# Ledger of designs, part 41: VH-VL binders against Inositol oxygenase (Miox)

Target 1, 258 residues: Inositol oxygenase (Miox), of Mus musculus (Mouse) (q9qxn5)
Amino acid sequence: FRNYTSGPLLDRVFTTYKLMHTHQTVDFVSRKRIQYGSFSYKKMTIMEAVGMLDDLVDESDPDVDFPNSFHAFQTAEGIRKAHPDKDWFHLVGLLHDLGKIMALWGEPQWAVVGDTFPVGCRPQASVVFCDSTFQDNPDLQDPRYSTELGMYQPHCGLENVLMSWGHDEYLYQMMKFNKFSLPSEAFYMIRFHSFYPWHTGGDYRQLCSQQDLDMLPWVQEFNKFDLYTKCPDLPDVESLRPYYQGLIDKYCPGTLSW
Below, E stands for the ipSAE of ESMFold2; O stands for the ipSAE of OpenDDE; V2 stands for 0.75 times the mean of E and O plus 0.25 times the DockQ between their complexes.

## First folded at step 21 (VH-VL; framework fv_rocatinlimab)

Design e1 (from d4 with light chain K32R; at its last look DockQ between E and O 0.85; V2 from the best seeds 0.86)
Fold by OpenDDE, look of step 21:
Structure e1 (fold): chain C 258 residues (1-258), chain A 123 residues (1-123), chain B 107 residues (1-107)
Amino acid sequence: as target 1 above (258 residues)
Amino acid sequence: QITLKESGPTLVKPKQTLTLTCTFSGFSLSTYGIGVSWIRQPPGKALEWLAVIFWDDDKLYSPSLKSRLTITKDTSKNQVVLTMTNMDPVDTATYYCARRSPGDYEGWYFDLWGQGTLVTVSS
Amino acid sequence: EIVLTQSPGTLSLSPGERATLSCRASESVHYRYLAWYQQKPGQAPRLLIYGASSRATGIPDRFSGSGSGTDFTLTISRLEPEDFAVYYCQQYGYSLTFGGGTKVEIK
């Protein structure tokens, strides 16, 4: 999984990341924060949002070329099997990519999907395509944003780090805004599951607080399912809906603000 | 010397469209990071952000007023134009154009303001 | 949206006194995205503080900002005659909203 060296989707993936690493700047992220921060785009339920993902294929994913809605259930079922005692974790599996609905509202995929990274500091080596995709990023020409720490203080905590804009941050903020009754671990998983340079690459530790480090194992645990549940055998979504609707009703019920 | 100045009608009838122009000097909307916003203030009330336009022609609007607002720019003239449709007496306010602080791309605070223009909506 | 509540509505003080103005957010304002403005009658707002605690250019050191999360404070250590005005807080963490203002008036 996550083959960025070969495969039929490599060109598409690279193109997406090139755009991402060019346009994801402090300014860009700041704009998106303001744009989406009021969550005034749509009122809908979680299941409605899941349904919307039927129309979305993640162009940054080198492993799959089917709608994200299936991936959501695949991930959730994987977690359910491995962690039957944590129903909230099952729900995290279903939810984690719902932020990708921004793409359906006209946001380009490079601003929605793909690995995330801190803006406002120099990209670290484990960022995918790091050596070939950041040349045109204007922030790297700014002395404030081009050092290792950039605009940040040592160990300031990821909560104080401006991440590249995407489905992770959007959904995290959406969950906070709508007051999901999920544990803090769920919020970390949602917010940072795409931060591969951190949870897999071992980078950006200089920005992390102890809380971040304490939560890191959860993000890593989630990542196992996010990756390994991807398969051509698609779940019977209709048969699964009642169970997950029950979880939705428990932790994030009703019509939500998106 | 940096200046911003609002111009347009000071009296608008209900249901009419308001068109305001911000003319500025001392900076350019071609500069990376530059944004010009419109902010209004009803008499004796708080400030309300309306819209912003950036150097790259990106635009953001107040969620509550988005359907009524259009913001455009003419970089060569150093002008930003705001249109607001379906005006109502409740829209009576002093309308300001303001510059987003340049150089702080994380920030959304306004370091320079026009003097404002009072727009009264009345029959 | 994030609602900013300023208190008190009116603060009556004499020159030379310390002024403490409060701005409370309905939810946590991320990354200290808070600004303060001063507005005198018939004038446009003037930026005082940004980033919760950074003074804008030309702002006297008697003005200071502090706070985090949901509670922010503007302090004027010693009021000068020219400081009697209305003060607004503004958040820019998520969307842009202003507080209702605090009027600092002469006692």
Scores: ipSAE 0.918, ipTM 0.960, lowest interface PAE 0.5, mean pLDDT 95
Fold by ESMFold2, look of step 21:
Structure e1 (fold): chain C 258 residues (1-258), chain A 123 residues (1-123), chain B 107 residues (1-107)
Amino acid sequence: as target 1 above (258 residues)
Amino acid sequence: QITLKESGPTLVKPKQTLTLTCTFSGFSLSTYGIGVSWIRQPPGKALEWLAVIFWDDDKLYSPSLKSRLTITKDTSKNQVVLTMTNMDPVDTATYYCARRSPGDYEGWYFDLWGQGTLVTVSS
Amino acid sequence: EIVLTQSPGTLSLSPGERATLSCRASESVHYRYLAWYQQKPGQAPRLLIYGASSRATGIPDRFSGSGSGTDFTLTISRLEPEDFAVYYCQQYGYSLTFGGGTKVEIK
């Protein structure tokens, strides 16, 4: 389970998840879907968005207190070393956290960062701080949403599940809106990379379709690089920029709608 | 009996500001999940969503019209107010207020509508 | 910027006949986030169907909705005189857009 028990940033992390688990409801997610679904907030390139992450430290992370922009390059370089023949996968590493720019636009971090979970059904045991953070969530008092399956049918597929709103779903939908030419595995990994209760905890498989089972190894492979690249050895971003600009030009060129 | 009714001017000159009021009864904007939207329909054309305000005072606007729209509410009067600036003849339409799918929190369909009010923009 | 294209533009039928109305999206819609409305002249729209196939309260069972992905259908199994109207589809996936309408008129 991902229940953090110690660390220098624990109070910040717990507060973020307490707020998330209190306020992320079916109603909240449905509103964020419409709020961000037209990608009319800003026009900018991928590298401009990466630069904006210089100003962001992820408050749901118990072990890291440096800007998220460095995490993007660390993840990308880890993947590049392990999978040198899959340049699109290197780019997934750079891109995966860009949805966190919503926090710089005034969204509270509990609506942007951290582990995701399905709204509309009972949280399962591997959801971080599950035992102590959901007591004030109004959905748990609604019989439609308080059972194991809640509003969902067995094996309906994760694409039909309302995930808590955050950077995963925002970025996935931004990539579709801007018609990125990445493989379907890239879109899937980005969409579900924060769904730790599922891909790491083994929960929620009763909601998964065969497509989700087929894609799980990709999400787990990505997680290896996302989980273990947060160290104080920060990359030389300027030396890496030309390589990643080349990938951006290939897969997601130019000024994009955010 | 649940009702909504639009009120406001029927004729507006170009560049003026339109203010429309939706007065409703039979439900409260303080009830969890309730939202009231404005939707317009130019004569002979399709419907266009404009804005919504929710029970918790959250607000959303059509992206193409966002800079021209303001939505507010007065829960004690059961009223929702839409303000639209810089009116143009192309804004001539019937303006409706409508209730967002009550109790279906994933939905963004409108189960009850006012009668509508025709607003003509002409010099 | 999902566009909903309804076809046919006009459907001329007699009472008692079956009407089939099409709504085609430019991109895949979440399959449960599509609604249908009926609008008679001088009146506000009336909700018929939500979630692609769920009938709204008070809507007769001759109205049914189906479809997923990009293709959605409203079926009126046996037209009554009061069913001659314009019908609009509406998607509510990640934005709110309405189709251009299908007019069902007396042949």
Scores: ipSAE 0.802, ipTM 0.908, lowest interface PAE 1.0, mean pLDDT 91
ESMFold2 (binder alone), look of step 21: mean pLDDT 90; pTM 0.910

Design e2 (from d4 with light chain Y31S; at its last read DockQ between E and O 0.96; V2 from the best seeds 0.90)
Fold by ESMFold2, last read:
Structure e2 (fold): chain C 258 residues (1-258), chain A 123 residues (1-123), chain B 107 residues (1-107)
Amino acid sequence: as target 1 above (258 residues)
Amino acid sequence: QITLKESGPTLVKPKQTLTLTCTFSGFSLSTYGIGVSWIRQPPGKALEWLAVIFWDDDKLYSPSLKSRLTITKDTSKNQVVLTMTNMDPVDTATYYCARRSPGDYEGWYFDLWGQGTLVTVSS
Amino acid sequence: EIVLTQSPGTLSLSPGERATLSCRASESVHSKYLAWYQQKPGQAPRLLIYGASSRATGIPDRFSGSGSGTDFTLTISRLEPEDFAVYYCQQYGYSLTFGGGTKVEIK
């Protein structure tokens, strides 16, 4: 389980998940879908977006209190070393957290960062702080949403599940809006990489289709490198920039709509 | 019986600010999940969504018009107010207030509408 | 932004005939995010259908909706004189857009 019991930032982490589990509802996620679905906040390149994350610290992370721009290159380089022939996968590492820019536009971090979970059904046991953070969520009082399946049909597929709003879904939809030429595995990994109750905890199988089962190994492989935050240093970002700019030019060139 | 009614000026000069009030009865804007939107329809043309305000004072605006729009509410008077700056003749339309799908939280369809008020922008 | 194209622009039919109105989206729209409205001359729109196929309260059985992906239809099984109006589709997936309308005239 990802229930954090210690660390210098534990109070911040718990508060973030308490707010998330209280306020992420079917109503809330539906509003965020419309709020961000036209990608009209800014026009900028991928590298400009990476640079914007210099000022962002992820308040859901108990072990680190430093900028996410470093994490983007750290993750990308870990993938590059393990999978040298999959250049699109290196780029997934660079991209995966860029949806966190919503926090710099005034979105509270509990709607941007952290582990995701399905709204519209009962939270399962491996959701972080599950036993102590959902009691004030109004969806639990609604019989449409309070059962194991809630508003969903068995095995409907995760693409048909309304996930809590955050950087995963924002970036997935941004990539579709801007027509990134990445393979479908890249889009899937981005969309579900924060769904730890599923890909790590083994929960929510009742919602999964065969396609989700086929994609799970990709999400789990990505997760190995997303946890690479314990690396003592990252190579000089300036020496890496030409390589990743080449990948950006190949898969998601130019000024994009955010 | 549930009703919504728009009120405000019917003639506005270019560059002036339009202020429209939606007064409703039979439901409360303090009820969880309730939202009231403004939607306009130029003569002979399609509907265009402008803005919404929710029970918890959250607000959303049409991306193309957001710099010109302000939506507010007075829950005790059952009123929602739309302000639109820098009016232009292309903004001539019937302006409606409408209730967002109550109880269907995934829905953004509008189950109740006011009668509408025609606003003409001309000098 | 998703564009909804409605066809035909005008449909002239006699009472008792079946009307079939088309709404085509420029990109796929999940059927749970499509609605239909009726607007009679000088009146506000009236919700007919939501979720592509669910009738709103008080809407008679002769109105039905169907479709998925990019192609949606509104059907009026037996046209009555009170049904002459303009009909609009609306999508509400990740943005809000309305179609241009289909005018149904009773011949």
Scores: ipSAE 0.836, ipTM 0.926, lowest interface PAE 0.9, mean pLDDT 91
Fold by OpenDDE, fold request of step 22:
Structure e2 (fold): chain C 258 residues (1-258), chain A 123 residues (1-123), chain B 107 residues (1-107)
Amino acid sequence: as target 1 above (258 residues)
Amino acid sequence: QITLKESGPTLVKPKQTLTLTCTFSGFSLSTYGIGVSWIRQPPGKALEWLAVIFWDDDKLYSPSLKSRLTITKDTSKNQVVLTMTNMDPVDTATYYCARRSPGDYEGWYFDLWGQGTLVTVSS
Amino acid sequence: EIVLTQSPGTLSLSPGERATLSCRASESVHSKYLAWYQQKPGQAPRLLIYGASSRATGIPDRFSGSGSGTDFTLTISRLEPEDFAVYYCQQYGYSLTFGGGTKVEIK
């Protein structure tokens, strides 16, 4: 999984990341925060949002080429099997990629999908395609943003770090806005599950607070399912709907603001 | 010297469309990070952000007024135009154009303002 | 959206006195995303503070900003005659909103 060196999808994946690493800047992210931060685009239920993902294929994913909605259920079911006692965790599996609906609203995929990284500082080595995709990023020409720490202080905490815009941050903020009754671990997983340089690459630790380190194992646990549940055997979504609707009703019911 | 100046009608009838122009000097919308916003203030009331347009032609609108607002730019003329449809007496306000925080790309504060133009919506 | 409530509505003081203006947010706002403006009658707002505590260019040092979370404060250490005006706070985290303003008037 996460093969960025070969395969039939490599060109598409690379193109997506090239755009991402070119255009994801402090300015860009700050604008996206304002654009989406009021959650005034749509009123809909979680299941409606899940349904929307039937029309989305993640162009940054080197492993799969089927609709993202299936991946949501795959992930959720994987978690359900491994952690039957944590129904909220099952729901996290279902929810984690729902922020990708922004792509369906016209946002380019390089602004929605893929690995996330801190903007406002130099990209670290574990960022995918780090050596070949940041040359045209205007922030790296700014002395404020071109050092290792850039605009950040040591161990400032990820809550104080401006992450590249994408489905992670969007959904995290959406969950807060709509007051999901999920535990803090769920929010953390959603916000940083795509921050692979951190939870897998071991980078950006100099930005982390103790809280970040304490939450890291959860993000890593989630990542196991996010990666290894991807398979051609697609779940029977219709049979699973009642169970997950029950979870939705429990933790994030009704019509929500997106 | 950096200046911004609003121009347009000062009287609009209900249901009509307001068109305001911001003409600025001392900076360019071709400069990376530059944004020009419209902000209004009803008499004796608080400020309300309306819209912004950036150097790359990206546009953002107030969610509550988005359906009524259109913002455009002419970089060569150093002008930004705001159009607001279906005006109502409640839209009576002083309308300002303002520059977004230059050089602070994370910021959304406004460091330079026009003098404002009072627009009255009345029959 | 985040609502900013400023207090008091009116502050009556004499020149030379210290002015303390409050801006409360309905939700937590990162200190990095709070600004203060001064507005005199018939004039446009003037930026005083950004990032909760950073003075804008040309702003006298008698103006200072502080605060975090939901509580922010603008302080004028010694009021000058030209400081009598309306002051607005603004947040710019994930939305843009302004407070209702505090009028600083001569006692």
Scores: ipSAE 0.933, ipTM 0.966, lowest interface PAE 0.4, mean pLDDT 96
ESMFold2, look of step 21: ipSAE 0.835; ipTM 0.924
ESMFold2 (binder alone), look of step 21: mean pLDDT 90; pTM 0.922
OpenDDE, look of step 21: ipSAE 0.920; ipTM 0.962
ESMFold2, fold request of step 22: ipSAE 0.828, 0.833, 0.827; ipTM 0.919, 0.924, 0.919
ESMFold2 (binder alone), fold request of step 22: mean pLDDT 90, 90, 90; pTM 0.912, 0.921, 0.912
OpenDDE, fold request of step 22: ipSAE 0.924, 0.927; ipTM 0.963, 0.964
ESMFold2, last read: ipSAE 0.830, 0.824; ipTM 0.920, 0.917
ESMFold2 (binder alone), last read: mean pLDDT 90, 90, 89; pTM 0.923, 0.919, 0.912
OpenDDE, last read: ipSAE 0.928, 0.920, 0.925; ipTM 0.966, 0.959, 0.963

Design e3 (from d4 with light chain K32S; at its last look DockQ between E and O 0.88; V2 from the best seeds 0.87)
Fold by OpenDDE, look of step 21:
Structure e3 (fold): chain C 258 residues (1-258), chain A 123 residues (1-123), chain B 107 residues (1-107)
Amino acid sequence: as target 1 above (258 residues)
Amino acid sequence: QITLKESGPTLVKPKQTLTLTCTFSGFSLSTYGIGVSWIRQPPGKALEWLAVIFWDDDKLYSPSLKSRLTITKDTSKNQVVLTMTNMDPVDTATYYCARRSPGDYEGWYFDLWGQGTLVTVSS
Amino acid sequence: EIVLTQSPGTLSLSPGERATLSCRASESVHYSYLAWYQQKPGQAPRLLIYGASSRATGIPDRFSGSGSGTDFTLTISRLEPEDFAVYYCQQYGYSLTFGGGTKVEIK
């Protein structure tokens, strides 16, 4: 999984990341938080949002080429099997990519999908395609944003770091805005599951607080399922809907603001 | 010396379209990071952000007023134009154009303002 | 969206006194992205503070901003005659909104 060196989807993936690493800047992220921060784009339920993902294929994913809605259930079922005692964790599996609906609203995929990274500082080596995709990023010509720490203080905490804009940050903020009754671990998983340079690459530790480090194992645990549940054997979504609707009703019920 | 100045009609009838022009000097909308916003203030009330346009022609609107607003720019003339449709007496306000602080790309605060123009919507 | 509530609505003080103005957010303002403006009658707002605590260029040091999360404060350590005006807070963390303003008037 996550083969970025070969495969039929490599060209598409690289193109997406090139755009991402070119255009994801402090300024860009700042615009997006203002644009989406009122959550006034749509009123809908979680299950409606899941349904919308039937129309989305993640162009940054080198492993799969089917709709994200299936991946959501695959991930959730994987978690359910491994952690039957944590129903909130099952729901996190279903939810984690729902922020990708922004792509269906016209946002380019490089602003929605893919690995995330801190903006406002120099990209670290474990960022995918780091050596070949940041040449045209204007922030790297700015002395404020081109050092290791950039605009940040040591160990300031990831909560104080501007992440590249995407489905992770959007959904995290959406969950907060709509007052999801999930544990803090769920929020961390949602916000940082795509931050591979951190949870897998071991980078950006200079920005992390102790809280971040304490939460890191959860993000890593989630990542196991996000990666390894991807398979051509698609779940019977209709049979699973009642169970997950029950979880939705428990933790994030009703019509929500997106 | 940096200046912004609003111009347009000071009286609009209900249901008509308001067109305001911001003319500025001392900076350019071709500069990276530059944004020019419109902000209004009803008499004796608080400020309300309406729209912004950036150097790259990206545009953002107030969610509540988005359907009524259009913002455009003419970089060569140093002008930004705001149109607001279906005006109502409740839209009576002083309308300001303001510059997003340059260089601070995190920031959405406004360091320079026009003097504002009072627009009254009345029959 | 984030609603900013300023208090008090009116603050009556004399020159030389300390002014403390409050801006409360309905939810946490991300990254302390909060600005303060001064507005005098018939004039446009003037930027005082950005980033909750950074003083804008040309602003006297008697103006200071503090706070984080949901509670922010503008302090005028020693009021000058020219400081009597209306003050607005503005958040730009997520979305963009202004407070209702606090009028600082002469007692």
Scores: ipSAE 0.910, ipTM 0.955, lowest interface PAE 0.5, mean pLDDT 95
Fold by ESMFold2, look of step 21:
Structure e3 (fold): chain C 258 residues (1-258), chain A 123 residues (1-123), chain B 107 residues (1-107)
Amino acid sequence: as target 1 above (258 residues)
Amino acid sequence: QITLKESGPTLVKPKQTLTLTCTFSGFSLSTYGIGVSWIRQPPGKALEWLAVIFWDDDKLYSPSLKSRLTITKDTSKNQVVLTMTNMDPVDTATYYCARRSPGDYEGWYFDLWGQGTLVTVSS
Amino acid sequence: EIVLTQSPGTLSLSPGERATLSCRASESVHYSYLAWYQQKPGQAPRLLIYGASSRATGIPDRFSGSGSGTDFTLTISRLEPEDFAVYYCQQYGYSLTFGGGTKVEIK
């Protein structure tokens, strides 16, 4: 399980998850869905969005305390080395955390960063800090949401599950709104890459459809690079920019709606 | 009986600010998950959602109109107020207040509507 | 942004007949979050259906909703005199959009 027991930033991480598990409810997620779903906050390019991450440090990360913009390039370069012939996959690495820009618009980090989980049903054991962070969540007192399946039908498919709101779903919907020309695997990986209880913990299988089972290996492959590139080796971003601008021009060109 | 009723001016000049009040009874805006919206309908045309205010004072606005709208509440008086700046003849419409799907927190449908108030914007 | 197109624009029928109203979305409606409303002249809309197929409280069994993805249908199995009105669909996936309406009028 991802229950962190050490690291220089552990107190910050626990506080972020306590707030997340207290305040992420069906009501909260449904409001964020409408709040961000029209992508009317800003018009900017992908590289402008990457630049905005220079001032953002992910408070759910126990291992590092540096700007998330470098993590985007670290992940992208890790994928590029392992999968040199899949240029769309390199771009997934660059893009995957861009939804974190919501934190720069005043959204609290517990609604932006960290591991995701389904709202509307009982949290399962592999959710990080599950035993110590959900006691104040009002949904667990609601009989519609407090059972294993909660509001969901068995095997309804993760596309029909209300995930806790954060950068995964925001970015997935932004990519659809702006009609990125990436493969469906790219969209799926971005949408669920923070759903560690599922893709790493093996939980929530009762909600999965066959499509989810088919896509799981892609999410797990992406996770290898997201997890293992979180180290203090910071990339030379300026030397990498021309390559990634070429990928942006190919798959998601121009000024986009955020 | 649960009711909502809109009140405010029926005639407004261009560039003026419109203020509408929704007064309701039979439910409280302090109840978890409750939200009250404003929705308008130009004569003979489709409905258009404008804004919502929630029990916890969270607010959302239609993206195309957000710079012109302000929504507030007075929970003790069971009132929600919409202010819309820089009125134009195209804003002529019947303005409704409506309750967001109480108890269905994933839903954004409106189960209870006021009678509506026609606001005409004319020079 | 998602556009809802209702058809037909006008449906002329007699009491006792079955009415079938279409709502087509420009993109798939997330989670089948689709509602239907009835509006009579001079009155506020009345909620009929939510979640594509769930009847609202107090709505008669003759009203039913169906569909998913981009195609949704409201069916009135046997028209009553009070059912001649305008009907609107509304999606609430990631935004709030209303259709242009279908007027059901007496033939």
Scores: ipSAE 0.813, ipTM 0.911, lowest interface PAE 0.9, mean pLDDT 91
ESMFold2 (binder alone), look of step 21: mean pLDDT 90; pTM 0.902

